# Designs tried in a protein design chat: VH-VL binders against f1miw6. Part 23

Target 1, 251 residues: f1miw6
Amino acid sequence: MPHFAKPLLRNIITRNLFNSIKKKQCLQYLQTLRTLQYDGFTTVYFGETDIPESLVTGEDFSDGYYMPTPTWCVVHAGGSQGWVPWKYRMFLRDELCIKQEDNLFFEFCDVVKKAYGKCAIVVKERRRQDATRPKEGKETEAQAHVPSVVNLTSVTCCPEVAKSYGHKLLTLPSPYNYLNPLDSAWSSLKWFIINNRKEFCLQSVDGVYSYQYILFSDLISKGIERINLSKWRTITTKVRRWENYYLGKLS
Short names: E, the ipSAE of ESMFold2; O, the ipSAE of ESMFold2 at other seeds; V2, 0.75 times the mean of E and O plus 0.25 times the DockQ between their complexes.

## First folded at step 6 (VH-VL; framework fv_izeltabart)

Design c2 (at its last look DockQ between E and O 0.55; V2 from the best seeds 0.65)
Fold by ESMFold2, look of step 6:
Structure c2 (fold): chain C 251 residues (1-251), chain A 123 residues (1-123), chain B 111 residues (1-111)
Amino acid sequence: as target 1 above (251 residues)
Amino acid sequence: EVQLVESGGGLVKPGGSLRLSCAASGYTFTEYYMHWVRQAPGKGLEWVGEIDPSGGSTNYNEKFKSRFTISLDNSKNTLYLQMGSLRAEDTAVYYCARDTYEDSGTYYGMDVWGQGTTVTVSS
Amino acid sequence: DIVMTQSPDSLAVSLGERATISCKASQSVLYSNKDYMNWYQQKPGQPPKLLIYAASTRESGIPARFSGSGSGTDFTLTISSLEPEDFATYYCQQYYSYPLTFGQGTKLEIK
């Protein structure tokens, strides 16, 4: 059983589920999403996941070893039509690549426009680790939680860029991970990595020229391919059951 | 032949814990979502939750989320239900069930069920 | 949670006669022209058996005498000519929303 597959996501969601501000944001998100779907927008989930090198190498921190474990970020998108026909991106966590982040979202919007027409592009809100519990009691403050830009750690997602292509950019409130089908897709990718890393390790030990990156690229590419259209339809259908739950509960 | 066999039920005191097992055979375990469903004596059916064996993603009935954990072991084709902080109202027959899907990939119903394992929570 | 309410709780019907079981959802289970509703049969000492999905689609191997109808919130299971093996408890179940929920059951008895 993969170590990362424990119900950590459930615990995180339950801790944040009682945020009254996030509850209102969730209801507004769901109502907007359903309106856009009714109006013919194709829903596309755009997001990222972290893959620490220890997941690929199998290093164990509990043995007291020194652990120089950098983290790779994978950026992709999908929905009920499967993965977007857009080459996923893989970055080392590096703060010097700001210019590439801006170009990526522009390119992405162009690709999904050509593939699907107008899209509702859903990006998960970055959860602030320093968000205080007192902020959750701030009622009646003029809280306009509409940032001018929605950032992934690797990519800047600008609402005006989306709008220029006829898209609508939506922010999924952070504590509602059940509403993001990418979370299930990322879990499947990490499961694939855990169960297939020895096969790729033996192949890539001899790979010169940053063999670690080549190992990640091959393994991740195969893992993405295994998440086929049928899997995407399953994941998005189950997310809709959560959407229906929250629409009923929060109304 | 597709088969599901539950085990691990028994008598447990309130506040105790118990782990149920569901051994699956006759199909590719990673291709189907799996469910736990319970039925109290003389009562109807109650959905506990589900898991995707190919990624470990879970969906729980929120009623059980803090006390029950669904997990699996792909090497043994086995589904588990870890139950903690047990109460008298948890007394039931616990079924594992395989979800089925149409060609579009949409899961719609539980087509294969085990025979159930009985959990009795009593002082 | 979506409450599924069956009617009647119990009914007695003669062999060869028609039986009708009602199920009402506390909210619509219709999405994109599909009703997310199942029917199950359960005999004493046995697990449930899937009969019908999508309100009206018969599962493979289920006899033609079983049919489902209705939409939105109101659903009906009909058994057109009862056989001895049909005397059981029947459950409706929605899969429109989490948590998945079942009706309280309808016991079908031979008269």
Scores: ipSAE 0.742, ipTM 0.902, lowest interface PAE 1.0, mean pLDDT 82
Fold by ESMFold2 at other seeds, look of step 6:
Structure c2 (fold): chain C 251 residues (1-251), chain A 123 residues (1-123), chain B 111 residues (1-111)
Amino acid sequence: as target 1 above (251 residues)
Amino acid sequence: EVQLVESGGGLVKPGGSLRLSCAASGYTFTEYYMHWVRQAPGKGLEWVGEIDPSGGSTNYNEKFKSRFTISLDNSKNTLYLQMGSLRAEDTAVYYCARDTYEDSGTYYGMDVWGQGTTVTVSS
Amino acid sequence: DIVMTQSPDSLAVSLGERATISCKASQSVLYSNKDYMNWYQQKPGQPPKLLIYAASTRESGIPARFSGSGSGTDFTLTISSLEPEDFATYYCQQYYSYPLTFGQGTKLEIK
């Protein structure tokens, strides 16, 4: 059956080409990062995480209510010097159309310039997995979406804004999650939430997100504070071991 | 005072599964990375992997990642190694070990080790 | 993977004399002027014991007769005057890169 074998062979060749391209992107990223570090740039990782309400409450909402569960988005930055001294942002996804200041990244670049001087600002490449909706796969790659999902404005990280402050903007290739210490910081924050949520548990009142936000904000603030400089140094040291692994493997 | 005690070793058939435990005492369990290291009879040391107790993140020797899973139970101060699809070559003494105290971020070593537990995979 | 190669595989030395063990890394383990290399001692029937970190820094409680030297790819463990408890197997180990890797070991025996 040569005809039926062709699709499998094409898939194998496509996977190999994709892997080769991603390996080259990783090597280029790492070489650029190391050159910038040698040239005195401070490395800063900028990103976001989602914290679903169920993580805070511990309740299971899979009882067929068919109601969107609120998800909170936290935007922050850090590196081997700890959290950037910049006010992190927290907002509710899928509930409000939020007007974002178009210059949020401009503010961030100014803050890190004043704190550290010139920076290598690393942002994570958008994952291909999040570009596919809905969860059925009935049509080609993409299907018409139900308009119940609203993407809040991502912070637009403009390379020209970074350059105007003497910074360099780098994109971390998506398959290499071990190279992003911010992911480990987010994991530690979520573990703090799980272990301390009973202290911050809200009075049960249906649909009162304002009360949840108030106590939730305090929980998040304390969780971020508990990820101290020592933890950041450990996380970045572990990331460096992965960087060295990939530099050796891909070179 | 600081102690690591492995258990759960034994005889298992090829293709079988086994769960090792490492009970920790005498220190704050969640503040130190934990490792599994193995040693085949008459052979040297081989690093299996590590886990961050404060976030559950793992780093594996890629050789083992498909068959071995490292996990924790922070309420019991216990480290686990779940081993599946076992082979004769997995016969070894399995040690758990604690990373050194790392406030400085300047060096890492395994400063506290358990006595090990023996896994025998009969081929 | 970074291969750590020790020499010799075994060494017979008389009590009170000097022992020297070599460790070579397949690539440099130097970063920011620090060598990411440890030495461990393992006595029969016991787990390993950390002796030296950062190539040359003695761990707390380790006798002064143990010393480490070298940089980059070439490292040496020296025991200046052997005592009976020093007859063991010695391992170098790099922590520069994942996976963490150990040398094959050097067995130190009484001549």
Scores: ipSAE 0.616, ipTM 0.850, lowest interface PAE 1.7, mean pLDDT 81
ESMFold2 (binder alone), look of step 6: mean pLDDT 91; pTM 0.942

Design c3 (at its last look DockQ between E and O 0.88; V2 from the best seeds 0.74)
Fold by ESMFold2, look of step 6:
Structure c3 (fold): chain C 251 residues (1-251), chain A 123 residues (1-123), chain B 111 residues (1-111)
Amino acid sequence: as target 1 above (251 residues)
Amino acid sequence: EVQLVESGGGLVKPGGSLRLSCAASGYTFTEYYMHWVRQAPGKGLEWVGEIDPSGGSTNYNEKFKSRFTISLDNSKNTLYLQMGSLRAEDTAVYYCARDTYEDSGTYYGMDVWGQGTTVTVSS
Amino acid sequence: DIVMTQSPDSLAVSLGERATISCKASQSVLYSNKNYMNWYQQKPGQPPKLLIYDASTRESGIPARFSGSGSGTDFTLTISSLEPEDFATYYCQQYYSYPLTFGQGTKLEIK
């Protein structure tokens, strides 16, 4: 029975190695973030969320076939000072794959520099790329890898661009969702959409898809406004409690 | 007057399920985090978790995360605790509580509590 | 988890006298010059009542005889002149880190 158990032990060892690497990455992230905060960097969380149009209409296809519902990507940033005074961006997912805008990150870095000075810009690691496309982490128990370019699906975030503005770019490891206050902000936005979408439906419209976008943009804009400074301070405070938990647990 | 009223407690067998309710009144429900806290007979207080009524975001004591779910119905100003796979050690008074905020997002503590509802898990 | 340890577990004190309850956190709950801990009072058959937040600030409607002090890991609740309604169980609670945790309680009894 020992030989039969060896394939299972290999799977357990592989899982434990992956978890160990992610724990080290989380500790390194938290220690770096705290060092930057002590050095006077303003923390800014830069990220995106997907809002399927079915969230607005209330329609959901349980089988998932026939016609795909369009999905919009919202790109914004915030922190304990509220939303960054930067115009959020909204992209259609198909348009996003064709027209990824690399110069948006330059503009963003300039805006936050003018607003806050030097920033620690936190971008969440994409889980699909981390899990399916490892360049170095698969073969050995290696140190946590810090990628030279950090990407959102809609925006390329280059560390050297951030550095040229006096910022530091940090990657939040993917399995630690409690550490990103932007996730809570996105949940509040989606919840606002669900509970207010009927007020933004057109009853009679010419060129329905064009009017649908206009209503969608207004709904998003009002949802973002509802996530005010008080809300941002609350969710960043809650994230700090998780940071403290992980700093204690993983040390 | 701000009030929280729990209900749904009772006797349940081990392995069973129970849903507790907390009806809120006298304030704007969506502006305050809500908590569940329990107290076993003759024991101290144990935090179960919290929820943001304006976004549905939850934070759980990891001890309960796999068995307990906190949810809301904003149309009824009601907080829920769904408990599954109940054990004898889950026997307790369960309180709902409102989180105190200044308008600046500062936490002050749980300033309003319900009277509690008793859950007894016994064969 | 941050363990909050109270001392003593019980205390018998005469009316009009001073009571002192200690709370020690297993790690500091101080961040940016704020202590992330609260005090609650609980009478039998009643829910807890918030007394002191952020270590030293009285909640609205709490009598001046209640005061909180301390910083970092060591905290004290003081009741300067006991009234009959003050005989209850007292809990400290931290909110520096998840999960939120309470002390084991200190039962204040009439001597």
Scores: ipSAE 0.674, ipTM 0.868, lowest interface PAE 1.2, mean pLDDT 82
Fold by ESMFold2 at other seeds, look of step 6:
Structure c3 (fold): chain C 251 residues (1-251), chain A 123 residues (1-123), chain B 111 residues (1-111)
Amino acid sequence: as target 1 above (251 residues)
Amino acid sequence: EVQLVESGGGLVKPGGSLRLSCAASGYTFTEYYMHWVRQAPGKGLEWVGEIDPSGGSTNYNEKFKSRFTISLDNSKNTLYLQMGSLRAEDTAVYYCARDTYEDSGTYYGMDVWGQGTTVTVSS
Amino acid sequence: DIVMTQSPDSLAVSLGERATISCKASQSVLYSNKNYMNWYQQKPGQPPKLLIYDASTRESGIPARFSGSGSGTDFTLTISSLEPEDFATYYCQQYYSYPLTFGQGTKLEIK
């Protein structure tokens, strides 16, 4: 019989090494976050979610049949003080390839500084080729001033921009979704959409995309409003219980 | 009167599946997190997980996450526990419980419990 | 996981006397001046009933003879004058960290 033990064992060993690296990254993230919180930084979670247009219209893709439909990207932020008093952004997915986004993070940093003072701004780990950079010669590697930008699909989150406003930008390691209260907020928004979409859905056949965008904006705005301060306090408290779990497990 | 009524328990062979239900009444279902807690015969209480009825967000005891799924149907004010790959150690009374209302936005205890439904996993 | 260890496992006490049940957490459950732990009562064939939350605050409808004390890792449930309905199993429970965990229980019996 073919002997699969060697490649299977290799996959297990490689996966275990990757998991060990991610666990150390999580522990470092949590220790840094707790230090910043102790030092008086307000924690703010900055992120995005995708809302396929089919979620709003009610088209059924659960049986595996589907058509290519547009997907909306919502960008917002919140924490134990509720949604940041910053106008959320909503982009059509294909529009993201065309629009410039650098100014949004500057504006965001200014708003949270005015609202809360110094903040620990948490963004989920993501590495994308959003920034263009000049090619450099192949000489000795240099460690100095290598850009490390954490990008959402629509917004560039530069650590130096955050620092210029007195903030600290933190990256949440991607496997640890329980540590991001925005995931719960996004679930609540999508729940609201599913349960209220008939009120906002109109029959459409021509010229409809701009009209649908207005309806989506109203629905999204109402859904965000329903996620009030009490809800935010609850979900951030639940995240703290996960933080305590991982601090105990990984120490 | 606030009531929680579990159902769907029974005898299942090892490796089988079962779905438990918890029908809620007498309060606004979407305002309170809901829990599943189990108790093996003659033993203590073990938390299975929780769900937010107003968004479907779940938190699981990681011990069960690979085999158990918590879900709900807000139109029926009903909480579900889907259990798969059942083992003899899953034999227990399964309770649903409502978390207390947030005081200053903080949950602090399970204030309403159902009477439980019994799951027996035996060959 | 935070282990909640109760002491004793069982206790026999006469009606009208005081009962004391201890609970120790494997790590502190204190944060921001709040102890994240509760006490529950359970009678045979019945679901648990919340007695005390946040270590020392009685839930609505719980008689004044029940009191909770302690902080950090060490907690005590006291019943100042036992009534017949108080003979049950008592559980402490922490909600400081996931998973939520219960103590192993203390069975209170009539002497």
Scores: ipSAE 0.710, ipTM 0.888, lowest interface PAE 1.1, mean pLDDT 82
ESMFold2 (binder alone), look of step 6: mean pLDDT 91; pTM 0.943

Design c4 (at its last look DockQ between E and O 0.86; V2 from the best seeds 0.74)
Fold by ESMFold2 at other seeds, look of step 6:
Structure c4 (fold): chain C 251 residues (1-251), chain A 123 residues (1-123), chain B 111 residues (1-111)
Amino acid sequence: as target 1 above (251 residues)
Amino acid sequence: EVQLVESGGGLVKPGGSLRLSCAASGYTFTEYYMHWVRQAPGKGLEWVGEIDPSGGSTNYNEKFKSRFTISLDNSKNTLYLQMGSLRAEDTAVYYCARDTYEDSGTYYGMDVWGQGTTVTVSS
Amino acid sequence: DIVMTQSPDSLAVSLGERATISCKASQSVLYSNKNYMNWYQQKPGQPPKLLIYAASTRESGIPARFSGSGSGTDFTLTISSLEPEDFATYYCQQHYSYPLTFGQGTKLEIK
């Protein structure tokens, strides 16, 4: 049997250093967020989720001719004020945004400025390619480096764009799932889809993709509407309980 | 009107497993968070965890997360607590409870409780 | 974890008299001018019953003789004129931070 003692020990040491850096990033994120909230910034969570068409249809023809189904990316934002009064966007998974991600983010920043004034815009950390053509940051010091832009799959979120509207762009470290209320909102949307998809399936029997898209978009729209202000306040309250937990645990 | 009824308690040996049920009635199940809270004999109350029936999101007291799982069945308005690797310290009355709802969208307390179901972990 | 400490552990009072129960949180449970703290009553063989939420707001159907006060870390439950049905164990509980935690309880007994 192969001996894995040395590779496992090295992996454990590397994981411990990574976890220490992520804990520091989380604590700094929370402290910055609280400072901005005390300074009158409205917190807005901006993010995306994937909704594969198979979630809507319930298709699983494992022993038959299983056709790949499209996956849709939904981009939206919300917080304790509810969904931002901004039309959410849907993209095919492999499609970039309409023309330019910076223009979409410009529009978003303008909308939230008009709706709420200065905002702390929180975006979940995107996994960045390591060692594949890195600019800098293979060293220990580079692990603390903060990139100049933050990307969703379909949208580039530039800190300077946010700053030009009086906002502050924050990055939520990726291992801290409980700190992103959008994750709970996306879960509620997906559960709405699962529980209402039967009506959608009846309308999609014709097999026309454009027809399926129209009905799918309407189902998503109804699911988003079901996540009302009351649910948003509940979700953000639950996230705050986790924020308080981590502030106590990580301090 | 609003009722919560626990079931599934009983005697189990250390290391064993047990699934508790909480049947809810008289309200819209998906609009309220649900909790499990336990009380050891002669002791105080201890929060086990919660679940959002509208999205399936769970939050656990970390001391139980490795051994206990909260789940639900919306078609039956039923909350479950799956307990594994049971220890003598898990001997308690287990309550399910509903969070209160205010129009402000903030839940402030557990306003409806079941009568509890007793779990005894003993050789 | 936020520890909720009640005092006294037990209290004996006569009918018609005032009872005062204290609860101290190990950390402030105040956020945006709201205290994330509740009081529950539990009679023997019965589940807990919500009395007070937000430190001072009486739950629907709770008699006016029950009142809550305090803020931040120090809270008080007062029963202004004890009645026979008030002899029970009382728990404070915070929901400011996970995990949700209860005080150890205060048993109120007839003198």
Scores: ipSAE 0.677, ipTM 0.875, lowest interface PAE 1.2, mean pLDDT 81
Fold by ESMFold2, look of step 6:
Structure c4 (fold): chain C 251 residues (1-251), chain A 123 residues (1-123), chain B 111 residues (1-111)
Amino acid sequence: as target 1 above (251 residues)
Amino acid sequence: EVQLVESGGGLVKPGGSLRLSCAASGYTFTEYYMHWVRQAPGKGLEWVGEIDPSGGSTNYNEKFKSRFTISLDNSKNTLYLQMGSLRAEDTAVYYCARDTYEDSGTYYGMDVWGQGTTVTVSS
Amino acid sequence: DIVMTQSPDSLAVSLGERATISCKASQSVLYSNKNYMNWYQQKPGQPPKLLIYAASTRESGIPARFSGSGSGTDFTLTISSLEPEDFATYYCQQHYSYPLTFGQGTKLEIK
């Protein structure tokens, strides 16, 4: 009998335990979300996407240009009411300190409170955190004053900040991409960028991006505007079909 | 006139692959989700999946997700269904269909259908 | 998956008479007071044609003799005063949940 079957069996058992935990988390997320919606909370999805500059320029570096291109992070929020009336943020990713963005989440909570009242704010769980997080003894069985935060790569989302505005912060489990309407919105934005870039050249090999930043922000702004209320309602309706599927499948 | 024309059907052995095409005309291709629906001989309708031409977002019947891929070419207003690892039970007429689209985004139905293309999977 | 069950499987009706076709969903397809349910007509050798959406709203160009009713789990398609072009197979379809599913069909024949 092959003695390597033991490590393969452990991989299968580990995946089964992980999937079981994620299924339970998904079902709890959906049940909580539906309870909050019944209680009059407006659902708002808050998230980010990466847009590499090569997507905007269209340049192909395959023949001899090895300079890495920067990646921009766009942070925004929306739901069945359209984009939140909040100016999206755009960051150059290698300049970001995620923990320094707490004031941004505070501002966001204030804006959605004024626009919609109490909100269920949904943030997608990061996959990489689950894979690399050591679970050595730091989390105690009895937790006193340790707030659980949900980190985007660019923003720290604190549940206590959300609670202070009457909101509820929810975490969407990472394997359930169909449950995040922002994923579809980001795909539409990237499609718009690819199909509406026309002429663009890299004016400097030294990495000065002032000219490129203006072109980026205008193109991204137009792409976000293109994703209008009708598109948002379509996307959120399709997400609801997945929510109903998973509620039936995982119950 | 709004028209959808499927092509690419034929006879294929089990385990084989096939790509179906759906050429769209007479409307703005990027405004409507597109579907694939199949109908086995003498049987009812089975939804395969859908795609948003304005972003490439797809939703599949999970039954087919590992073997079938929906894609498109906006420059040709053409929808594709790439089918792999074909089985005898995949024998059917395959339809492409356009979804109805309200400004509110609330209700949907497949309001325009092609004539279908026949796929036969047999030894 | 939501199972859509139609009855009868076939129906023979004389011209000018009324036809009634039933569709039952295995769970409610009602959300926010709206029914996520459609009816399609399919003639032999032709693709399906959208007849009614939202349980009761006729698609453009569909004659007034077609009407849909019901809510939640129980739905009815009614054809008043049948005409020769109405003899076809009729399918209900839900889009409340993925996957989208169709009923097994009801064949309407001339008596």
Scores: ipSAE 0.734, ipTM 0.898, lowest interface PAE 1.0, mean pLDDT 82
ESMFold2 (binder alone), look of step 6: mean pLDDT 91; pTM 0.943

